# VH-VL binders against b7kms5, part 54

Target 1, 80 residues: b7kms5
Amino acid sequence: DTFETVRNTIRIESEVDESLRQLCHEERITKETWLEAAYLYLCEKPEELAQVIQLAQERLSQRKAIADYKRAKTMQERFL

## First folded at step 2 (VH-VL)

Design j17 (framework fv_miptenalimab)
Fold by ESMFold2-Fast, scan of step 2:
Structure j17 (fold): chain C 80 residues (1-80), chain A 124 residues (1-124), chain B 107 residues (1-107)
Amino acid sequence: as target 1 above (80 residues)
Amino acid sequence: QVTLVESGGGVVQPGRSLRLSCAFSGFSLSTSGVGVGWIRQAPGKGLEWVALIYWDDDKRYNPALKSRFTISRDNSKNTLYLQMNSLRAEDTAVYFCARSTFYDYSGLRYFDYWGQGTTVTVSS
Amino acid sequence: DIQMTQSPSFLSASVGDRVSITCRASQGIRSYLAWYQQKPGKAPKLLIYAASTLQSGVPDRFSGSGSGTDFTLTISSLQPEDFATYYCQQLYSYPWTFGQGTKLEIK
């Protein structure tokens, strides 16, 4: 009742989305409330939060690497 | 240890087709940033790039050869193929397969491992 | 297509000599250049990539320099096993192209 909400659009790995969707279905919760609960829980656990941030940094680095490879392949054609 | 071994070469008459194979080990073509391709060398001549296939199935060809040659792969067998159609005397060469990788995601590329080559002779 | 021209096409030198071969691109290719060594009857072997980065396992006497259009491969003290043909390759623009080769003969 007291909650002001914002609408966010996020894109995540398909396999992760499928797994999370199955978890939410089985536990009868929504992706939105799971995200809120996970963040709130981690804010009270600084060492666990640091581990999650490290994983996020690793995943971001991997996404950038793949994007760089794709750009690199097409960059050479731009000059033909 | 990375190895690439070509096979399928031989003597063929002009106008015929031939399929070359390259069996590789020590890496996966599903690994991001990896590609495998073909480079040929006519007797006594220099190197000429033929084609390359990337981990995401993106294919690049020498425009002079694209209409007659097709690159493909079978990841389950760790094998690369080159289908050569309408062969001409000028296609006589040693055909090498080689692995290509990027330098630190920067797009700077190179062929780091090469097979020993398989010889294709197109003659009557 | 980008044309790669090597100079000289043939070079004869003595063991212990400092040898340089050059490669010129018909247009700017930044640092998208690799050098390969090919011995008679063998496959090419990567020596240098990104114009100046030495491949693992290649002796320190080999070095590469240059960017844009002018590139040099240097062997600081020539050894008998360096008898070979050397090729440069641009990987900046498709189709990828090689120089015509420089044949190095050791006396």
Scores: ipSAE 0.014, ipTM 0.714, lowest interface PAE 7.4, mean pLDDT 89
Fold by OpenDDE, second read of step 3:
Formats: sequence, C-alpha cells, structure tokens
Structure j17 (fold): chain C 80 residues (1-80), chain A 124 residues (1-124), chain B 107 residues (1-107)
Amino acid sequence: as target 1 above (80 residues)
Amino acid sequence: QVTLVESGGGVVQPGRSLRLSCAFSGFSLSTSGVGVGWIRQAPGKGLEWVALIYWDDDKRYNPALKSRFTISRDNSKNTLYLQMNSLRAEDTAVYFCARSTFYDYSGLRYFDYWGQGTTVTVSS
Amino acid sequence: DIQMTQSPSFLSASVGDRVSITCRASQGIRSYLAWYQQKPGKAPKLLIYAASTLQSGVPDRFSGSGSGTDFTLTISSLQPEDFATYYCQQLYSYPWTFGQGTKLEIK
C-alpha cells in the first residue's frame, strides 16, 4: 500500500494557529493529521459539519472584508 | 453592549497640555477591522474629526491637528487616549470618542457607537 | 479636503410631514457617506451608513439615498422625537469631514 500526500499551503489566523500548534504539540500530532482527522470525523457528523461550514463561511467573509478594507484604504491614500 | 465613556476634560490655559481618556467595553480594539477615534464639537458648532486608531495600531490624524495631538491606546485597559499639547482657545469643545467599523466587502466604514463626550475649555 | 455641504441649514416642519435633507460632497465619494442624528447635550447617533443602509434599531421612516456627490436623508413621516440636528459625514478620504449640520425644528 502507498500513502500519498499532497503539498499545499494553508494560511491560518495567527492566534488560532498558535493555539492549534500548542494542542498538536501536547498531543504529539501534527496540524496536518489534525485537519485530516477532523475532516474525517465531521464527514460522519452531518450536523456538526454544517456548523463548522457555517463558521468557516463567516471567517472567510471576515477575511475578505478586511482585505477589501485594506485595499480600499491603500487606494484612497494614494490619491491624497 | 458597546459603551464608550470619555474623561479627562476640564479648564486649562492656552499653551498647556491635557490628556483625555476613553474607556470602552463590549468590544476589543484588537479585533481586526475595529477602529476607535476622537471627534470634537465646538460650542454651537458642527463636528470635526480629530484622529483614529486602528486595531493594528495604525493611526490617522486631522492634518490641522496632527502636530499637537496624539492618539494612543492601552488594550489591556480597553482605553483610548488623546494627548493634546499647546492647547488653543479654538480647541475648546466637547470631545467624543467613537467606535469605527467596516460594513462589508466594500470596506465602507462608519462610527456606530459614541460616548457622551468630555468637555475641554481653553481660556486665559 | 472634501467639503460636505448640507441643505438646508435650518428646517421647520410639523409632525407627520415628509422631510428631506441633502448633502453634497465637493468631489465624488461613492457611497462612503453616513448620517447622524444629534439632540442637544447628547452624542451623535448613527442613522444611515453606506449612503443607504439603515442602522439596526433605527426606525424605517428614515432612509438614505444617493451616490457620488449628492445624497439625501428622508424622514417619511416626522415624529416628535425626530426634531434634532442631522449631520452627514464622508469617510471616503482623510481627513474625514462632516457637513455643517441641519437643524430640524418644530413648526
């Protein structure tokens, strides 16, 4: 059997990343295996998955809003 | 519940300094996108924006006041400050602190919560 | 700096009236406009942001319209508690500036 992995870049909010890092360290796991396990667990928990998706959508919305603010701010200040 | 309470106002002579404080609750200035600022209102006059500090400690000033006024914060105390130096008679006003946030993906901002203000009187 | 000019500076009206206050920016500010209500001795209260979005808790008799340079605050049916001074504010560019205010008085 071959276990294949895919390389990707995951950007996590700094406070969440630090907290997750600490948890993984204490539990002797990695952020990668945490994410895999969490996803697999949630796949069998439709209600919990729905809640996580909603939370994820909210967090994404916040990221976009902040990005748009920063962009708008930069653009406006260029003309001052 | 969001609340802002200004303090530190008083009567001072021209040329003196004064530091205003704004204690706020119901939100954190460490929250991304949040800003808190000062707006003043001279007696019987309109509103004038003074300064704003963002969650990332970025600061903006009214150019007319930048040389004399300094905005700062203490996140541990949830307190906003306004250091005013070289005060002039025209600085006489009620000074409001207010929370600023952005609306949506457009990045539009507004002041959604205001304190009741603290009065500063500069006179000889 | 962007100048905000409100019209009129003073307005007399009666309860039940439909009233409109205008705000003009010296240059285009898109929808980066807010409206505030201020009563004597009180802090300003946010009514409208993004030119036309009603702040939560504000009665729907208040509405905002406009974009670019010309904006309007409308009160569809004036109530006794609506007599106050109203200000527009642009947040398009620094320094943020306010209109000179419109005092709405009872006729």
Scores: ipSAE 0.058, ipTM 0.776, lowest interface PAE 2.9, mean pLDDT 91

Design j18 (framework fv_miptenalimab)
Fold by ESMFold2-Fast, scan of step 2:
Structure j18 (fold): chain C 80 residues (1-80), chain A 124 residues (1-124), chain B 107 residues (1-107)
Amino acid sequence: as target 1 above (80 residues)
Amino acid sequence: QVTLVESGGGVVQPGRSLRLSCAFSGFSLSTSGVGVGWIRQAPGKGLEWVALIYWDDDKRYNPALKSRFTISRDNSKNTLYLQMNSLRAEDTAVYFCAHTSWYDSGGLKYFDYWGQGTTVTVSS
Amino acid sequence: DIQMTQSPSFLSASVGDRVSITCRASQGIRSYLAWYQQKPGKAPKLLIYAASTLQSGVPDRFSGSGSGTDFTLTISSLQPEDFATYYCQQLYSYPWTFGQGTKLEIK
């Protein structure tokens, strides 16, 4: 009755991480079990899963926009 | 409406330190493409760029002033600072803070909004 | 460092005149040039950026031209409120540098 697990390293926004850590501390659970539970719950709720995917796409778009601005700024200053 | 208000100027003796503040409103230094800087003007002379800080905490200095001046910010207070150390008579000037923006993908820059300036006089 | 040289340093003109102020960069700066107007005791005001783009709220009698090393600010019909000191600035390379200024006086 041993769970087979994999090791994953992920990078998330620092303020989101802080909020999640506080929640886990208050509820006495781990980040790993929160992630597993949240995903499993959403898999049983297709409409909610779609909303989460939309938010994820928005956040990814925001990260790409910031990276593009930083890259353009660096290229302008170094290669003009 | 964008406003910038400088403060902290005064009369100081050579070798001393002084910290200038610039309280701003109508924009955030957390906004991509935004920067705020310091420009000074000695009595009867032209404009000289001092320093700049961008939204991503990238700091740029006039090399002639970099060893003595430090730019910093407090985003929670919407305030920009200029720490001036080892002041000399030639640092006597009106110090302006000014807003700049990144536009058109290429980072076109310009100082579009300026404060009224604060006067620093270095004399014995 | 990029040196910015303005010509002339002093200019006397009459209301209604067409006046031009030139700014020369010691190396190519593409179109990374801004023009500012400063009146005594006041902060500078942005007139033109990207060499030729007029800032919102600035009268259309002001225009900028040029690229690379040679730039011109033109006032097509001088008005009384235009008597001021004008500065060019390159924003191509750090340190950012200004021209020495052109003082426009009434004749």
Scores: ipSAE 0.000, ipTM 0.609, lowest interface PAE 16.8, mean pLDDT 85

Design j19 (framework fv_miptenalimab)
Fold by ESMFold2-Fast, scan of step 2:
Structure j19 (fold): chain C 80 residues (1-80), chain A 124 residues (1-124), chain B 107 residues (1-107)
Amino acid sequence: as target 1 above (80 residues)
Amino acid sequence: QVTLVESGGGVVQPGRSLRLSCAFSGFSLSTSGVGVGWIRQAPGKGLEWVALIYWDDDKRYNPALKSRFTISRDNSKNTLYLQMNSLRAEDTAVYFCARISFYGDSLGRYFDLWGQGTTVTVSS
Amino acid sequence: DIQMTQSPSFLSASVGDRVSITCRASQGIRSYLAWYQQKPGKAPKLLIYAASTLQSGVPDRFSGSGSGTDFTLTISSLQPEDFATYYCQQLYSYPWTFGQGTKLEIK
């Protein structure tokens, strides 16, 4: 109770979630504390933080492209 | 640690068939947004796209090769195949397997990871 | 088919030089262009995608620019490990096509 916390709902890819859950189980930590630790660590490593941000941007672009692809394909199937 | 390893190359006579394999580690062909394809390079020449397959089984071919080459996959083994029929001397090349990723919109595709290649020599 | 033409086909340069390679498409391809580096006996390595986006792990001395039909790959200060063959690829329309390659050699 000495920590002020916020509840967040996030949606991540199932394969990533499975891998992260396994890591947390093996190391006896929680997803919440892993996220906090990862962010804090990367903030002290500007070059590594830049690489993570680039990966995040790539993943976001990929999700958008996949969603757009699925929508376009659904339209094609409807009219074929 | 993502790897792509091609195999199945060798020396083959004109008119014969050969099947190439590409084994993956570190990702799954069933994962939404994953595609894999084949690119070839004749000795001392440039790169030529051969074929690709997406996670949803959408297949695309170089029209020059579509009648003789077939792409397929086995998701349970994380393996991609290229069946090459009626081989000709001009099919002599190193065949690379590469993963396809997306960026931005549905046309923003690129090959981000490549295997080392397997050599196919068609000799008379 | 969309034809990709690189200029020059051969380029001689010294370490520390700023070098540029041009790629021209026979039709407009928007920004759907990638650049690859290939060393002898090795597979190509992705350098840049979407015309100007640098791939993770690629040194920031590499940059890409252009859209439509005219594209440029620039190396701001050439290093010994940069001597290789460079290829552009359009991914706008099937069949996907590559440029003929530019071989970068030590002067």
Scores: ipSAE 0.313, ipTM 0.828, lowest interface PAE 3.2, mean pLDDT 90
Fold by OpenDDE, second read of step 3:
Structure j19 (fold): chain C 80 residues (1-80), chain A 124 residues (1-124), chain B 107 residues (1-107)
Amino acid sequence: as target 1 above (80 residues)
Amino acid sequence: QVTLVESGGGVVQPGRSLRLSCAFSGFSLSTSGVGVGWIRQAPGKGLEWVALIYWDDDKRYNPALKSRFTISRDNSKNTLYLQMNSLRAEDTAVYFCARISFYGDSLGRYFDLWGQGTTVTVSS
Amino acid sequence: DIQMTQSPSFLSASVGDRVSITCRASQGIRSYLAWYQQKPGKAPKLLIYAASTLQSGVPDRFSGSGSGTDFTLTISSLQPEDFATYYCQQLYSYPWTFGQGTKLEIK
């Protein structure tokens, strides 16, 4: 069997990325196949999926907050 | 538990140099949005902002002190430094290190945690 | 530089009193204002940030108000542990600056 893949740019928090890299190395898998497998697994686990979605929403909120903080910092220093 | 502990204070003569350290735990300066800085307080006087360093190594200085003071960090040691050169009598103060945290609800940056300070005395 | 002027510099009050400390900025700083409490021999403690947001763990008898240039820290009912020196700080623009402080003493 062959798979058609699509190119994606995924940015992962550095500490999480390091841990994930280490895991993938030890288990002889890739981050891509890990993500695919994790998603497929969660599709069969609606309660666990809901938990992961909630966690993901929280992390996204944090990223937005950081971005806003950076923008505010830059704007204050640039225009004041 | 977050802690900040200053060290390196002492008595020095005018014109000399001194390096202060601030060891912190419970957080990382590599975390986005985090900053740590120095605030000093002369005996019986108010608070004066000295310098600040952010997680991305961006530095800010009190213009009055920039030529003589240098802020730096060692993330591997979770330690903040303040190199003070050409010390003057007016530099006599308790030097506090403090963490800056941002609050997403207000986009504010505030010193929410402080060390107990280290004393620097500049005298002949 | 932005100058922060606190008023009064000294304040005498009794337990149970309602007290207010004001801080005026030499120019508009929006809501980028913090209040700190400092007791003798201790480090400052953050009370209020963003002009009016109570820091976690701080009693709700403390409150902050104001925006722009005029700000107020209010203690609704003074407790014995509240006698200390209070500072405001602007974080609107560098260099960040503090008020000269207000020493709250027991009457």
Scores: ipSAE 0.139, ipTM 0.777, lowest interface PAE 2.1, mean pLDDT 92

Design j2 (framework fv_miptenalimab)
Fold by ESMFold2-Fast, scan of step 2:
Structure j2 (fold): chain C 80 residues (1-80), chain A 128 residues (1-128), chain B 107 residues (1-107)
Amino acid sequence: as target 1 above (80 residues)
Amino acid sequence: QVTLVESGGGVVQPGRSLRLSCAFSGFSLSTSGVGVGWIRQAPGKGLEWVALIYWDDDKRYNPALKSRFTISRDNSKNTLYLQMNSLRAEDTAVYFCAHRVYTLEYGSSGYKIYFDYWGQGTTVTVSS
Amino acid sequence: DIQMTQSPSFLSASVGDRVSITCRASQGISSYLAWYQQKPGKAPKLLIYAASTLQSGVPDRFSGSGSGTDFTLTISSLQPEDFATYYCQQLNSYPLTFGQGTKLEIK
């Protein structure tokens, strides 16, 4: 009867966010409903889900490498 | 097209100071992900990083040079500076200015962290 | 500091040869490694970044491989214009450090 939702905060690449925001605006949907629909669709398509998981693993690996470099940069002493 | 042109080098006595300039075009040091650095090369030797400044005015130094060298910029002139104090014979080198990339774009096949464009250098000779 | 060791320091090869230059980091640097070419009297030129990504405009006979501590620059078919000194650089942590260089002499 009562529709229940959870509020989540997620961080995504700015260029991806911009593209997704434009898509949602043009199609008159929200980021929340797009995420729900995408996940539900992929749950019914095992081979496509496997491809998405592979891409996610690749992106996570790249993000960790970039974050490690940024962290090293930030931890160096600021002169002046 | 990106260009960097160093100037201010010359012959100077030990203990003196010298200020180098790097005039750049084709990019702005106000752009997120952009930095500019100084790299030097002693005659017949390899490359040694000196200092780096980022778009957010974050400054990084080679610890061996930090006490004597200061990096700064003039945003209105698209010019980078290296103030060199208490010069020693071992500071004799060609000083290069180089454009630094630190950014990631959606759809890129990897991360973009490198020095791509370099000036031709200015020669500093510290001798009696 | 992360020390970068290049080998060999000097090598001579003939046009058309396949040559490899190696670079070893004293600590893990992931793939934060760049390769530069420097011709006599000129500034260094970026060849490869992120250990294996070829810079735009660089001939595809140049390739890079490796991750962690061991890296290799390969020139698949050496050309006369490849006479130069090659340097690796780690971009993982400060201070930024370069290898000592490999001088490639083409007969």
Scores: ipSAE 0.000, ipTM 0.611, lowest interface PAE 17.0, mean pLDDT 84

Design j20 (framework fv_miptenalimab)
Fold by ESMFold2-Fast, scan of step 2:
Structure j20 (fold): chain C 80 residues (1-80), chain A 124 residues (1-124), chain B 107 residues (1-107)
Amino acid sequence: as target 1 above (80 residues)
Amino acid sequence: QVTLVESGGGVVQPGRSLRLSCAFSGFSLSTSGVGVGWIRQAPGKGLEWVALIYWDDDKRYNPALKSRFTISRDNSKNTLYLQMNSLRAEDTAVYFCAHRGFDYSSSIKWFDPWGQGTTVTVSS
Amino acid sequence: DIQMTQSPSFLSASVGDRVSITCRASQGIRSYLAWYQQKPGKAPKLLIYAASTLQSGVPDRFSGSGSGTDFTLTISSLQPEDFATYYCQQLYSYPWTFGQGTKLEIK
């Protein structure tokens, strides 16, 4: 039957987005179907899922570090 | 009830090849999420994972064994195989086949149940 | 590869004793750890998965704890049938690796 879908807005790194866009164009698929397929595949492969989760945690930590640095720099520039 | 029974073990000379079989029942390897594999144990030693095959024919190997061992299946016979080439004395072990359990909600896995094992002895 | 180290390798105990064996991973494996019991001449039997979840049919005197790198299997009151070799396994990343085993012997 007809799939029910939801709209999500996500922010990802520009270089990752560019690579994914190229892949989707080459393979004639959409980013939506890639995300669905990737998640479903990983749920069936727990070893790979665990590695992806670790990578996600590392990337999240990097984003937090960058955000913290930007906030600290703004504070320093304001009060110097 | 899930059962697995190994066969094909025996005494073989170094450098020879041997194919092990595992006849299973109570599940199908064509069922999404199912995996089945081989784990071996040398006499008086611990357990070593050999290889696993998933329902979609995706295969994973212990890198130490990948060049000499091949995992395969025949879904029509509910049988798993392990092709062992260029056998060495250190391949002497009991070879178990085991069903890979998986909990989708937590993405955790385990091996259960296990077959009784088949013994491979590599000696001259 | 993730190295799994069990301690002790040998443990002597008496019926009724509380015993614990430990398993240490060379890197974080979250809760992706299983414990197996093996009796001489038999295939291993799953006791615990996800570090702390008891497998159906396993006596409740067995329990598991830990996460990350340090894990413990505890038997609260040893029974004669518990004298066996115990193995931990990480199922976090390939290749899946086992500890060297802990042989639980009668004192």
Scores: ipSAE 0.007, ipTM 0.664, lowest interface PAE 12.0, mean pLDDT 88

Design j21 (framework fv_miptenalimab)
Fold by ESMFold2-Fast, scan of step 2:
Structure j21 (fold): chain C 80 residues (1-80), chain A 128 residues (1-128), chain B 107 residues (1-107)
Amino acid sequence: as target 1 above (80 residues)
Amino acid sequence: QVTLVESGGGVVQPGRSLRLSCAFSGFSLSTSGVGVGWIRQAPGKGLEWVALIYWDDDKRYNPALKSRFTISRDNSKNTLYLQMNSLRAEDTAVYFCAHRSYDLTWGSGKYTIYFDYWGQGTTVTVSS
Amino acid sequence: DIQMTQSPSFLSASVGDRVSITCRASQGISSYLAWYQQKPGKAPKLLIYAASTLQSGVPDRFSGSGSGTDFTLTISSLQPEDFATYYCQQLNSYPLTFGQGTKLEIK
């Protein structure tokens, strides 16, 4: 092992995780190496990286909207 | 063409508050990867980073200033703000706003970021 | 926090000279380094980013080199308009930090 690594905790959608798990099993790689390879590959392709960033922004907006809605609903129930 | 113009500077007494504005054109803060920030320079001194706001409203502050300064924006007016509270003599400086861009570094697998366009600055003097 | 130290703080040179300004980071910053030029009473102007990439519109007599902790800005043939203060900046981690500046003066 020649690499220094960091430990990250990430939360992803279950369906995405299940699909990625199957891919990693079939191709005999790990989620860590998939993430590293995907990022490095996209950095060599600015046009594709931009598309991935856009998708990530859309997914983040969706999660934020859902979180905001749940928070508002809880607040409402608490005070009414 | 990108332009940024700071305003709101002036002479204020210690302990007071002041809000700086930066009117910009040629880019949108809603564009992914874009950010704008504040950098200051005390008389005869070097550059000191103050704060940065990203397109998605994420904010980064100089830890030394975080408790007293707040960065914000109004995308509908293409304007960036810096709210400065509890001003001290040490806050006397020219305050610049700057556009943050990024580029891909081939072979390194990393983003590179830089401030490519700067305003002319607005002067804040904190004295009694 | 990453400390950026420039050397020298003052430099006297003549038109046509080749000059180099060095910047050292207190820890590794890969190639996340930019160089700026500031003339008296003016805002800083970006010269170089990613340690060695020349910004569009900047004359090719300017060049940058280095990675990790040691970086150099070189001006191959000084012109009158190059007499200014030069700053390096690391953009590897927050807080963003600048060197103290190098003032390039006419001899």
Scores: ipSAE 0.006, ipTM 0.620, lowest interface PAE 13.2, mean pLDDT 86

Design j22 (framework fv_miptenalimab)
Fold by ESMFold2-Fast, scan of step 2:
Structure j22 (fold): chain C 80 residues (1-80), chain A 128 residues (1-128), chain B 107 residues (1-107)
Amino acid sequence: as target 1 above (80 residues)
Amino acid sequence: QVTLVESGGGVVQPGRSLRLSCAFSGFSLSTSGVGVGWIRQAPGKGLEWVALIYWDDDKRYNPALKSRFTISRDNSKNTLYLQMNSLRAEDTAVYFCAHRGYRVSYDSGTWKVYFDYWGQGTTVTVSS
Amino acid sequence: DIQMTQSPSFLSASVGDRVSITCRASQGISSYLAWYQQKPGKAPKLLIYAASTLQSGVPDRFSGSGSGTDFTLTISSLQPEDFATYYCQQLNSYPLTFGQGTKLEIK
């Protein structure tokens, strides 16, 4: 069958990327097909999808907290 | 497997400049949340933080060194640099590059930061 | 700048001993404190972060405690490989600062 695809550039945590890369190599699949399969599987499992969304929100929050910490320390330095 | 390899150290005369490099493998310097930096140690002395650069190119310096030292990176080469100008005898030290790791604690809603990977160090000797 | 003071500067002990090293911050740093071990000629090794969290691969005889300004690194039963210099570091505020180090030597 013919598939129409779109190219995405995403930034993920290095440790997660290394683990996913090893899984894809061992199972002879690609990151693209793993991502598609994971999303499609979760769409059929609403409770599991909700848990994944919560984890995603927590991870996004942690990245923002780190950025906020960095900015706050810069401001403190500027006043010294 | 994560490795950090420093280079560029040596003997240099006071007032001269020197550029140190640190080649990273096993992770990308452009990854969100990543910070990498330099920590030095004078002979027989303790550790002194030099500088840190974050994934978004924001930089932090030890105020005592910020006028003479510049931190930078080249993401295409996955390499960290320290440009040292107007070197003085007190700059004599082993210079380590290090990865600033972090971990989230979901139960407490906090994050934790630390230096988890270190290079072997490169020696800089400033002598006349 | 936040000053980190370690005590003692030098500690002599025997294999099997329980030892504690303290670190005091000149102002509150919450739990943003890490402990490192350094052997002669080597890079420092992370032992504990966030005051009390043990780094993966570090033996459980190492433990950390404290918050705010007073922190303690404890080794419950010294092994020969534990004789090294130990440093605390605050990661709360810039500039990042280290304690002066505690050299742990065999009695």
Scores: ipSAE 0.000, ipTM 0.619, lowest interface PAE 17.3, mean pLDDT 85

Design j23 (framework fv_miptenalimab)
Fold by ESMFold2-Fast, scan of step 2:
Structure j23 (fold): chain C 80 residues (1-80), chain A 128 residues (1-128), chain B 107 residues (1-107)
Amino acid sequence: as target 1 above (80 residues)
Amino acid sequence: QVTLVESGGGVVQPGRSLRLSCAFSGFSLSTSGVGVGWIRQAPGKGLEWVALIYWDDDKRYNPALKSRFTISRDNSKNTLYLQMNSLRAEDTAVYFCAHRTWEFRYGSGSYTLDFDYWGQGTTVTVSS
Amino acid sequence: DIQMTQSPSFLSASVGDRVSITCRASQGISSYLAWYQQKPGKAPKLLIYAASTLQSGVPDRFSGSGSGTDFTLTISSLQPEDFATYYCQQLNSYPLTFGQGTKLEIK
């Protein structure tokens, strides 16, 4: 029994990655299977899915703010 | 609450040196995104940015002042410094220190990178 | 360096008036512009950041608009405490630069 899979490159915060790595080690699962299970579970729970989407929107907004801050901080005088 | 208090100003002769201090509380200069800077204002004139120091010790200077002025900090004392060398009459001004943070506020969708808290300033007079 | 040209340098108005102060950047600065209010003998106070966002605690009669090179600070109905000097500042690139200021005086 095989599944067709795709390879995705994702970037997550190091703190989150370390926590997730520890969880996967203790529970003897992989990051890939945890991600699949988490998404599938949330798709069946609309109230919980809404809460996760709110958290994701907040985290995305924070990342954008940090990126803008770094850009502003390191800007040269005239050209970006 | 955030507070900043400048000190070290006074009357000084041209060519001399002077060190200003800014004692702050209510925030840590070790926190990512935080910076503190110096802005000066000559009598009856507008505002001029002098220098900035960030949480990671990255320093930014007004190019016109970089050769004579040095910004530094002491995190253990929550104090910011401005070392001013080879002072000239045109350096006569009130020197303010001010807090700067990149802050995103979820819900409002807005952010700031501007000087949101200021000290009351310390006066430097360079005269013969 | 990015030059910030502020106009007018002096503005006379009466309580209740609607007034506008403009600030023009010598090159595009997106929305990286702040407005400050300064009263005699006091430190500047941040009014508006990101060109149009009111700082917490600032009365809603203050508003900012514009992007790119042209920016406006508007006070919809002047109060006695609003007579002060106003400065714009660009935060797009180093060195950070301020406008020369607009002194708002009683007519």
Scores: ipSAE 0.000, ipTM 0.615, lowest interface PAE 16.8, mean pLDDT 85

